# VHH binders against Type II restriction enzyme BgcI specificity subunit S.BcgI (bcgIB), part 6

Target 1, 341 residues: Type II restriction enzyme BgcI specificity subunit S.BcgI (bcgIB), of Heyndrickxia coagulans (Weizmannia coagulans) (q07606)
Amino acid sequence: MNNLIKYSTFLISDLFDVVIGKTIDGNKAQRNENGTPYITRKATRNGFEFMIDGEKEKLYSGKLPVITIGNETSKPFVQEFHFFTGTKVNICIPKLDLNRNHLLYITTMIENATKMFSYSYTINSTRLKSLKILLPIKGEEPDWDYMNTYISKILSNMEKNFDVQQNDGVSDLRSLKDLSWSQFKMDEIFSINSGVRLTKADMKPGNIPFIGATDSNNGITEFTSSTNASFDGNVLGVNYNGSVVENFYHPYKAVFSDDVKRLKLKNYPNNKHVLLFMKVVILQQKVKYAYGYKFNATRMKEQIILLPTKADGTPDYEFMEQYMMRMENKVVGRTTEKEAD

## First folded at step 22 (VHH)

Design u3 (from s7 with Y56H)
Fold by OpenDDE, look of step 22:
Structure u3 (fold): chain B 341 residues (1-341), chain A 122 residues (1-122)
Amino acid sequence: as target 1 above (341 residues)
Amino acid sequence: EVQLVESGGGVVQPGRSLRLSCAASGFTFSDHAMHWVRQAPGKGLEWIGEIWYSGHTFYNPSLKSLVTISRDDSTNTLYLQMNSLRAEDTAIYYCATVTITFDSGYTSQDSWGKGTLVTVSS
């Protein structure tokens, strides 16, 4: 008997005290890796910007965990650590003793509630307080046990699927400065293929990511069921129109706009780390093409990039891979250390 | 926060040389390519050149002025040496970079200084 979970509507103000963050003068904030998280209105990375040293008086040092919501992004994040933030961030402090799982569930419900609002909808503190979210109920009260169990199950499943990529032992510890760099043409390194024009009229709704020449959301502008000759994956999509030079790695299969070029390595297996390294290299050219040169297909092919090279003059793809792995490990390590604290 | 601060601008006579500096902070300077861009009065932005983390330099071929870009990674400073300045070189000069944040899904951000004004006048 699939016990139909009943839902009821709750006001954010009934569940949370909503306060506005204190303004930190970002210009005066000193970055310190060993400092305190600075949470902003970012829609990514749980709102995390960087670690800072700040005035203790501006620190949110209250009850944890809390939910932060940027005014403009309306994206809720669970914060489990004390943090600095700004005036454009709402802090939702639970009135009840809620745990991380409860808040994660609630964040999902907040997102669902706000999806109905156009991208232009700014959630200020007043609007946030009046926001109604759906929660599962036991009787007339939120079913906190259900929410906890539900989230626990999801997390457990994610952990099982998350092949802890064994920190494949980083063997290469060389810095970028320690390397020999050589010039390569883009067409020497990459096979470059164009996307295909797919008009909105021809696009049917579906689950396949459509990659446009945008600078956000990993290039995804729509989801479609329509495929064409551009259907590709494990590729670096580089914009040659729109947000020029912006590029994203796509491990998944996607359809590409005619404004996006698909780059694949010619002489090395396509993989996440190398392509991400290439992403970084290509992005270094962004200023050049933004103001000085038109980034057309021909120029893209002829564009010179600097890559680490081996003694034989070939690109050091192994280094690129190792380097990016190290970078990822640093990020993960930081996250794990924070979780351990 | 990424900060770029240009300095060294001013009024110079034609034929003179000028060296601009850009002090960088808030990112790993040595790992980033740096750019010089200028904007002449009433004109659009013009890319001058770039210097990579490897020390390689590339310049706008359309520039008539003699320019040399260099960097000092120990001081996080970018330089633009301009020689034989002309009236046409009158512009606000900007240093710029693209910073990439690896911990946020490899997002990029363009950063620009406030610029320094160079006026070439007799």
Scores: ipSAE 0.587, ipTM 0.842, lowest interface PAE 0.9, mean pLDDT 87
Fold by ESMFold2, last read:
Structure u3 (fold): chain B 341 residues (1-341), chain A 122 residues (1-122)
Amino acid sequence: as target 1 above (341 residues)
Amino acid sequence: EVQLVESGGGVVQPGRSLRLSCAASGFTFSDHAMHWVRQAPGKGLEWIGEIWYSGHTFYNPSLKSLVTISRDDSTNTLYLQMNSLRAEDTAIYYCATVTITFDSGYTSQDSWGKGTLVTVSS
């Protein structure tokens, strides 16, 4: 009787066959940029290390796509190409014919389920098989169409912005080193708005992304029907706990954890391209905030950001926009080539 | 592949100066902020400072007057000048950077050198 989407829990072993990849020792991995992906326990870059030539008998050559997740890192990634694995990489092979979007949804839910454990939680094949995840249902079965459609809409919004950039043209080709740069306080550049605490106990299942202080899945840690004052869109979400200064652009509406600040431009239209430039600049400061300056919610407004400036000393937002358009055009070109292969 | 290789470490007497180098390859050095970090025996990692591609530098306030960071974009080399070395400056010194892949997620990758040991002893 409720128009809301219903949810239920499912065992990973009910949905996937879980195996350990056949190991190629990293010291014996022969690099070849035209070879085959080498997937390790790395918690970043889709688990990807580099391309290699390897023994064909060690290749994962089964059905695709699949999920890889390293024992120590517990970070799930969707793999769409056959690959070799390093040590202690789990491969979750769907029992049903699932597509990339189904698996992207599931990786988010795996991360949610593992977030209840310590940072050093080791997830071996046995623990992974018994892990329960929350999925939307239609009747008693997972609602695969819902998951696919929802992920498709999120990704489509990002891709539409790429298409617009290619149509707008790019005329400013200066390199970063050739610009004038000046220091600004964060609160001179951004309106900075807090997230609102929403505990698991208060969170109801739904279709609204919940943004937490994570380093993957565009910051999405849960899907909920619960909302609060943090419900917002077209913002940069910046972590101040967890994966500090990790940040994601959210063109869509979402609910934000109290560990994530929402940033919007004060003195320029809240432009996607400029926000992505800010994302890149902030990310290059991760080392400073990890080991030097504590990046906290109360003092974020006081933190210094370096930005390119025009001759009059104001931020060169037009350059920032064009620079990111230029970089995104390179990504679209790479994506087109990847799809052609 | 991103590679960062520190050099210039060794045993040095208190009060002396020392210059460390970090040779960088596998990425566009001139487009990246570069960092120095150290780890004294039995202690955690301590950020020393950074230099942006613009040449702007920022330092850990506790070390501001004792160190100078510079870069040479023509040789892809980062430098750390340390003056008036003290026994407490004994540490492994690392250079580091964050590279970004311009995919749909703008994925970041932390990259570190293997470090160079500086021992300040009489």
Scores: ipSAE 0.609, ipTM 0.867, lowest interface PAE 1.5, mean pLDDT 81
Fold by OpenDDE, last read:
Structure u3 (fold): chain B 341 residues (1-341), chain A 122 residues (1-122)
Amino acid sequence: as target 1 above (341 residues)
Amino acid sequence: EVQLVESGGGVVQPGRSLRLSCAASGFTFSDHAMHWVRQAPGKGLEWIGEIWYSGHTFYNPSLKSLVTISRDDSTNTLYLQMNSLRAEDTAIYYCATVTITFDSGYTSQDSWGKGTLVTVSS
């Protein structure tokens, strides 16, 4: 009996105490790697800028975990550590004893609620307090157990797909400097296919990962039983909206948002190592599109990437594979060392 | 920890040249593409150009100033040569990179310097 989960609307102010961050004095603040996180209105990296030493009186040292929301970006992030911030950041302090998973679920709902607003919409503390979000309910109260289980499932699925295995087939030990590199257009290397729009309202609960344009959780934002033409696997999902240029390899079958492009190799069999190599190459362009160029489908196709090449001018896919295998082996080695300690 | 430190900024007259430097540490510099970005007063960030680990360079087509990006891997230093500077080139100049952590998640992080101010004034 597919127990239809019921949802209800809740005000942010009903669930959270909302306070405005305190601005640090820039003249008194210093970057320090051993300092305290500085959280800003940044839309990526959970709002993190850098570690700093600051005035103790400006430190948020209250209840944890909390949600921070920048006024301009409206992007919510879960914070699990005490932090410095600014007046353009709202701090949502749970009225109840909520854990990280609960807050992660809520951040997703906040994002959904704010999507309806124009990019020019500034979410100040007053607006944030009056924001309505949709949450699953048990009776008249939020179903916290459901939310926790839901997020746990996402995290568990992510862990299963990132198993680092030792590769015994390493034979190419060339360094990146030893190679010839050539320019290629993205559309020369990849078949690029779009995701399909699927709203939360149209999604039925299930076990199929839904890939959104996020920079976390390997792109997984939901689980659904709803499939469409985007249903695909063994593919590199690249965000062209939201967290632009961010990308994840999906060895499993998933449904993809219209904000995500599915990349597959044209002239080489799709495989984990080559696609992960490509992931790294593509990420080199993250700065370019963060600060000067709008990342759209056309520009993605025309984007030039540098790849190692063979003598005949074709990409050296074999090297790419071997290189990533070596990288994995190093990671495994480190893990084993940690286990031994 | 990744550190990027820009230097070489200052006040220059129009038509003059200036060379900026970026000292990099905390990652394998030679394996990473490096970027220059600037922010003029009251304007958004503008991508200037990049240099790949292979030495290949790419520049913003809309850039009006003559710019050359180079790198010295032996000293972990990125350079920005600017010629024929104009008033509109007044900005804070940043070096940036994306570092990839080869862990189980293959996570990436963008890193920026604090920037160096270039003022073009008569």
Scores: ipSAE 0.465, ipTM 0.803, lowest interface PAE 1.1, mean pLDDT 85
Fold by ESMFold2, fold request of step 23:
Structure u3 (fold): chain B 341 residues (1-341), chain A 122 residues (1-122)
Amino acid sequence: as target 1 above (341 residues)
Amino acid sequence: EVQLVESGGGVVQPGRSLRLSCAASGFTFSDHAMHWVRQAPGKGLEWIGEIWYSGHTFYNPSLKSLVTISRDDSTNTLYLQMNSLRAEDTAIYYCATVTITFDSGYTSQDSWGKGTLVTVSS
């Protein structure tokens, strides 16, 4: 039998009804933590601003899940709850009964397709309706089961880092403020390796995650069978273009865009928990790199990172590991309590 | 939820000093780096500087001689001291932070105050 996956192009308007959300003015939006999600054109955090009380006539109360995309921001997000919208938010309502995983696959392909808009053109409702995306097929139809299974596998791999047993070996409970901290240059701590450009013309559909300079889906912007010298795993992928300094840990093998650097620890075993500590520290610098300092590959090596130190002035990697194990234990404990309740 | 509230803005004469405050709530203030950012008329957002939970400060090189950032973890308050103010320092001043949710993706959220207007004029 033939297990090869074939692909074809589909119009958004053939798969979705596209409507503009009914605008709630941001200054009239009454915040309420127990209210309803307020979704805007913002390109981060699933489009989410905060919870509001809003006029019921403006609520999107239709079919779920759906995709939201702001006109000019062109960032697609899957919405699983009813919501209110800000100005110029498109709602893509599936014509078929599609689940979250189907829409997650599609948002990845929309993001890929809108790269043309990032280089030359802006997206709007008219351009969105005519947007073509690449999907796997069964015969002439989209292969929905393949997309669901593929996303389920990717998400399951990511969840392995979340479902670890509580770490009984955590013994260092110091607060961050109780530590000694020192400045280090990034290239003192990390081996920093470039991604490799993989153009649309060279990219073939497949099952390998392709990591781009995005802020969602653990950096995955598409799936490919194409590989290059960037094919690597057990790394921290740090954006130096696009969503600058946003970063994700990749225990699995992936292909990396030339907009993403792969970071590995230079003088310590490439430990998951230490890399996640580094992720947290780097993320707190997003404001600086968004508005204060241009970030590029040449200057990444020279950037300063503050790390906890031992008495001899060297990085305290064991503390970093212990701290992140402790944080993971808290997450596992909260999840277990919620599931039991 | 994260809340940041700036105060202390107003009209001030050139050459004077001014201290802005940012009251923080809804997160563990002592575990987060805090930032000041400003937007002058007709300009984009400009990063002023940051202070880490260790007390270390870093400043935009073009503003370093003008400003001092400090924090008081006992009152969850961030401060910006500005000295020798000039007309070009007229701007809306914001405090900001990045909070991280420890979930499968370690999701980050940028949080900003509404800003406080500083006008430097004769």
Scores: ipSAE 0.606, ipTM 0.867, lowest interface PAE 1.6, mean pLDDT 81

Design u4 (from u2 with H32Y)
Fold by OpenDDE, look of step 22:
Structure u4 (fold): chain B 341 residues (1-341), chain A 122 residues (1-122)
Amino acid sequence: as target 1 above (341 residues)
Amino acid sequence: EVQLVESGGGVVQPGRSLRLSCAASGFTFSDYAMHWVRQAPGKGLEWIGEIWYSGHTFYNPSLKSLVTISRDDSTNTLYLQMNSLRAEDTAIYYCATVTVTFDSGYTSQDSWGKGTLVTVSS
């Protein structure tokens, strides 16, 4: 008997005390890696900008965990550490003793509630307080146990799927400066395939990401059920129109606009780390094409890029992979160290 | 925050040389290619050249001016040496780069300085 979970509407103000964070000017903030998280209205990285030293009076040192919501982004994030805030950051302090899982569930519901509003919807403190979200109920009260269990299950599944890639022992600790670099044509390194034109009229709604020549959202402009010859994954999509030279790695299967070229490695297995390395390399050309040269298919093929090379003159893909792994590990390590404190 | 600050601009006579500097901060300077771009009065932006982290340089072939781009990673400074300046070289000169943040979904950011004005006038 699939016990249909009943939902009811709750006001944010009923569940949270909403306060505005004390503003620190990020430009004046002293950066310190050993400092305190500086949370801003960013829509990414859980709102995190960098670690700073700040005045104690501006520190949010209250109850944890809380939800932060930037006015402009309207994206909610769970914060588990004391933090400083930038401008226009709302702090939602639970009135009840809620844990991270509860808040994660609530953040999802906040996002769902705000999606109904046009991209232009700014959530100020007043609007936030009056925001209604749907929560599962037991009787007339939120079902906190359900929410906790639900999130726990999701996280557990993610962890299972998240092959903790054992930090395969980063064996290569060389810096970029320590390497020999050589010039390569892009067509020497990549197979370059075009996307296919898919008009809005021909596009049916679905769950397949459609990659357009945008500079945001990992290139995803729409979701479709329509597929074509461009249907591809584990590929670097590079814009040759629109946001020229901008590019994104797509580990998932997607449909690509005719304004996007699909790049795959010719002489090395396509993988996340190498392609992300290539992403950075290709982006170094962005300024050139933005103002000096037209980035067309022909020029793309002939574009020279600099890559680390082995003694035999071939690209050092292993280094690229290791380097990007190190970069990721640093980010993860920083996150884990913060979680351990 | 990425900051680029150009300096060294001014009024120079034709035939003279000028060295521009760009002070970079807020990112690992040595890991990124750096560019010089200019905008002449009434004209669009023109890419001058670039220097990679490896020290390799590439220049706009259409430039008639003799330019050399160099960098000092120890001081996070980008340079543009211009020789035999002409009136046509009058422009605002910008340093620019594209940085990638790995901890935020590998997002890229274009960064430009405020520019420095070079006026070549007799």
Scores: ipSAE 0.658, ipTM 0.875, lowest interface PAE 0.7, mean pLDDT 88
Fold by OpenDDE, last read:
Structure u4 (fold): chain B 341 residues (1-341), chain A 122 residues (1-122)
Amino acid sequence: as target 1 above (341 residues)
Amino acid sequence: EVQLVESGGGVVQPGRSLRLSCAASGFTFSDYAMHWVRQAPGKGLEWIGEIWYSGHTFYNPSLKSLVTISRDDSTNTLYLQMNSLRAEDTAIYYCATVTVTFDSGYTSQDSWGKGTLVTVSS
C-alpha cells in the first residue's frame, strides 16, 4: 500500500476555517469538575488544563471535531468536545465533514510542517492559514479514505491488543503497597536499542509512523515510507532527548528517531501490560532529568527503577500485567473502581 | 486535579534545621514517586531528591547539605528535612511529581507546587 500513495501540499486555509479563540475572564471562571474543558496553548494533554465554568458567550460550541493550535507551542490537538480557550489558541474548523481520524492524521502533518520553526517562532492565525502541509492524494484531492483507514488500522491494532490481553481474568488484587519492591538497573530489565537518525530531508512520505522525542500523539511525529534499522514494534519508546523520559508503547511497527530508545523486556515476554507498567515506572524519573540531570544513553542504562519483586528477588512481571489489566478494566468499565484498587 | 502545596519555608540562620512539607491532593499519592527541586536566586532548577512509592530515596550527590526526604501516605504529605543550612541553600523549594492518567493514551502530567521560599541568612 505504501508505494502507491502520492502526496501533495495543501494550505491550511484551504482545508480549515481558522478562528482565534476567545479569552475567558479569569475572575468569572471557576474550576468545576462537571464543567467544560479549558484548552490552552500548552503542548501536552491535548491542550487541556482543567474543567471550568465560564461565560457561555466565550464557549466554542461550533462544529466538532476541530484542531486547536497554540501560538507559542504550535502543537496541534484534536478536540472532540466543546471547550473554553484563549486568544493564544487557534481553532481550525474543517471545511469538510472530517472525522477524528482525519484530523489525527492532519495533526501529525501539521507538526511535521512546523518543525522547521524555532522555539522562538510563534504561529499566529495568519501564519497558520498559510501553512502548507503534505497529505496523501487521490487525484488532486486529499485521500480522506486513506487517512481514515490508516488511522483506523493503528487504533484497531491498539484495541485488538488491548482486548486480547484483557481476555485473561484478573486474579491478582494486591495493591502496590502490598508488595516488596526492589531496585533494578534499566539495562538489567530492558534491552535498549537506539533509534536511527532520519532527517526530514531524507524522509519520504508514507504511512509508517515515525517516532520522535515528543510528548504527544503517542510519539508519532511523522508518517514515512522510509525505513531503517530502527524499524520495530511492540516496544516502549523512551525519549532521551527533547521531551526526556517521556515514553510511549508502540504495538505497531514504526521507525524511531535517534532521540528515542527502544526498550524491550529481557527476561519476560514483551507485552503491552508490562510495558505500560514500565512506562509509568520510568515516568517517575521525569522530574529528575527534566531539571537536574542530562539524560543520555549511558545514564538511561544505569538508571535505577523500583519494581515489584517476588520472594526470589526477581521482578514480579505477573503482577505488573495483572495490575495494568485492572487499570484497563477500570477505564473501560469492566470492573468497578473498588475492584481495581 | 493534582495539587501540590509546599509549606514550612522562612528565614533561618546558618547551621539551623528546617523541615518543609508538601501537601498533595487530586491523585493517589501513594502510587507515585515524589520529588524535591529547588531554585536559587539567579540559578537554574536543581533536583534535590526523590522518594518512591516504595519508600526508597535517592538524592542528588552534588548536594552539600544533609537532606532527608520522607513521606506519609496516610496524610498525603511529602517532607524535606534540611540540616545545617547554609547560605547557598537559599532557594525556592518545590515539590513535584509525574502522574499518569489511565486513558487510552496513558497520558502523563507533570505537577509542581508553587514553591516555598527558604532564606538562610545571619
Scores: ipSAE 0.778, ipTM 0.929, lowest interface PAE 0.5, mean pLDDT 86
Fold by OpenDDE, last read:
Structure u4 (fold): chain B 341 residues (1-341), chain A 122 residues (1-122)
Amino acid sequence: as target 1 above (341 residues)
Amino acid sequence: EVQLVESGGGVVQPGRSLRLSCAASGFTFSDYAMHWVRQAPGKGLEWIGEIWYSGHTFYNPSLKSLVTISRDDSTNTLYLQMNSLRAEDTAIYYCATVTVTFDSGYTSQDSWGKGTLVTVSS
């Protein structure tokens, strides 16, 4: 019996006390790596700028966790630590005892609610309080258990797919500096396929990851039983809307949003290590498209990337694979050292 | 922690040249492409150009000013040479990069400097 989850609308002010952040005195604030997080209206890195020493009177030291929302970016982030911030940041303090998973779920709903607004829409505290979000309900109340389970499933799926394992057979120890690099167009290296539009309204609950144009959770935004022509795996998903140029490797089968392009290698077997190498290469263009150019399908295809090249002028896929294997081995080594301490 | 610190900005006369520097720390500088971006007063951010780890450079074709980007991996320094400066080149100039942490999630991080102000005025 596919128990259709019911949703209802809630005001932010019903769920949260909204307060405006306090501005730190820039003359008294010093960067300190061992200090306290400084959260701003930044749309990335959970709003984090740097660690600082500041006046205690300006510190948010209240209930945790909370959601911070910049006025201009309207991007919500869960904060789990006390922090400094500014007057252009709203702090949403839960009225109930909510955990991180609950707040993560709510942040997604806030983002969905704000997408309807033009880029020029500034969310001040008053507007934020009146913002309506959709939440799953049990009876007349939010279904907190459902939200928690939903987020837990996403997190669990991520852990399963990104297990760093020791790679055997490392033989290429060349550094990046030891290589010849050549220019390649993206469409020379990759087959590029679009995702398919699938709205939340049309999505049935299930266990298949849905990949959206997000910069977190390996791109997973939903789980669905609905499949379409985008159903694919062992692919690099690259965002061309939302978090532009951000990309994730998907070893598992998933459904992809129309805001995500699926990249596969043309002249080499798709594999984890090469695609992860490509992930890093593609990310080098993130700044360019964040501030200079609109990232569209045409530009993506024509985008030049630099790859290690063999003597014959072809990409050195073998090196890419070996290099990423080495990187993973280093990570594993660090983990083992931590366990030994 | 990744740190980028721009320097070399100031007040210059039209037609003059200026060289900006960006000191990088907290990551393997030689493994990443580096970017220059600027923001003029009242305008949005404008991408100037980039230099890859291989030394290859790419520039914004819309820029009228002559610019050259270079890097010194031995000192972890990025450079922006600007020639024949005009009033329109007045802006805050930023260096930026995207680094990847080789952890289980291969997480990316965007990093920007605080910027350096260039004012072109007679």
Scores: ipSAE 0.781, ipTM 0.928, lowest interface PAE 0.6, mean pLDDT 87
Fold by OpenDDE, last read:
Structure u4 (fold): chain B 341 residues (1-341), chain A 122 residues (1-122)
Amino acid sequence: as target 1 above (341 residues)
Amino acid sequence: EVQLVESGGGVVQPGRSLRLSCAASGFTFSDYAMHWVRQAPGKGLEWIGEIWYSGHTFYNPSLKSLVTISRDDSTNTLYLQMNSLRAEDTAIYYCATVTVTFDSGYTSQDSWGKGTLVTVSS
């Protein structure tokens, strides 16, 4: 009996106390790496600007974790630490004892609910309180266990894919400067396939990630049980509309919006590290298309990228893989050093 | 924190040359492509060109002016050489880049300088 998960609508004000952040005095605030996170209405980096020392009276030191939402960006972020912020940031404090996973699920639903609104839609505290989000239910109440399990599964799958290959697997220590670089067209390197249009009205609730043209949350905008011809995994999703040129690697199976192109390697097996290398390369063109050129399918195909090459003129995919492995190892090493300190 | 600071702007006569500089800090400069963008009075942003980490350059084909982009990785400096300047080249010139943080999400960040004003006037 396929226990069809039922969903219901909830008001943000039913689930959260919404408060407005306090503005720090810029004259009294100093940047300090050992200070406290300053969270703004920034749409990226979980709203984080920099670490600061500020007046204790302006610090959010209440219940954790919470969700912050900028008025202008309408992007929700989970905050797990006390922070400084501003008056243009809403703080959603759970009425119940919710964990990070619950809030992550809710952030996704908030984003889905706000996408329906034009880019000009500013979410103030009043509007936020009246915002309706769709949540899975058990009986008449949100199914918190389901949400927790769902997010845990997603995170677990992501972590498994990030298995830090031990340093023993890195044999290529060349720097980017030591390499020969050549020009390649995108369509020479990638098979480029479009997503498929799937409207909210046609989406059934489920556990399959839906990838939209966003610049956050690894491109995930919704979860659905509806599949179509775009159902794919181990692919680089590149935004064609919206946050143009922004892109994310998807090791998991997902459904893709028509605003997202699916890129796979033509002449090399799809590999996490190679595709992540390509992600960085493609992002180098973000400025070009953000301010000067309309990003269309033809331009994407014809876009020239620079890749490291072997002596025979072919892309050095092995180097790309090794390079990204090294980068991951460095990040892990830094995290271990900070924990040891 | 990524910082980009443009310099070299000013008032010049038509037909003259000008070299702009962009000083970069707060990231590994040599690992990223760098861009020049300009905004003329009352007009939108216009992409001028880019230089990759490999040294390859690409320019906007719609540009009528002769420009050359170069970089010095030893000093973390980006350059824009402009020759035979015209009144139409009057604009605020910006350097820009996209950096990637190697965190769990490989998050990108767009960075722009404050710009430098170039006025071409007889």
Scores: ipSAE 0.771, ipTM 0.923, lowest interface PAE 0.6, mean pLDDT 86

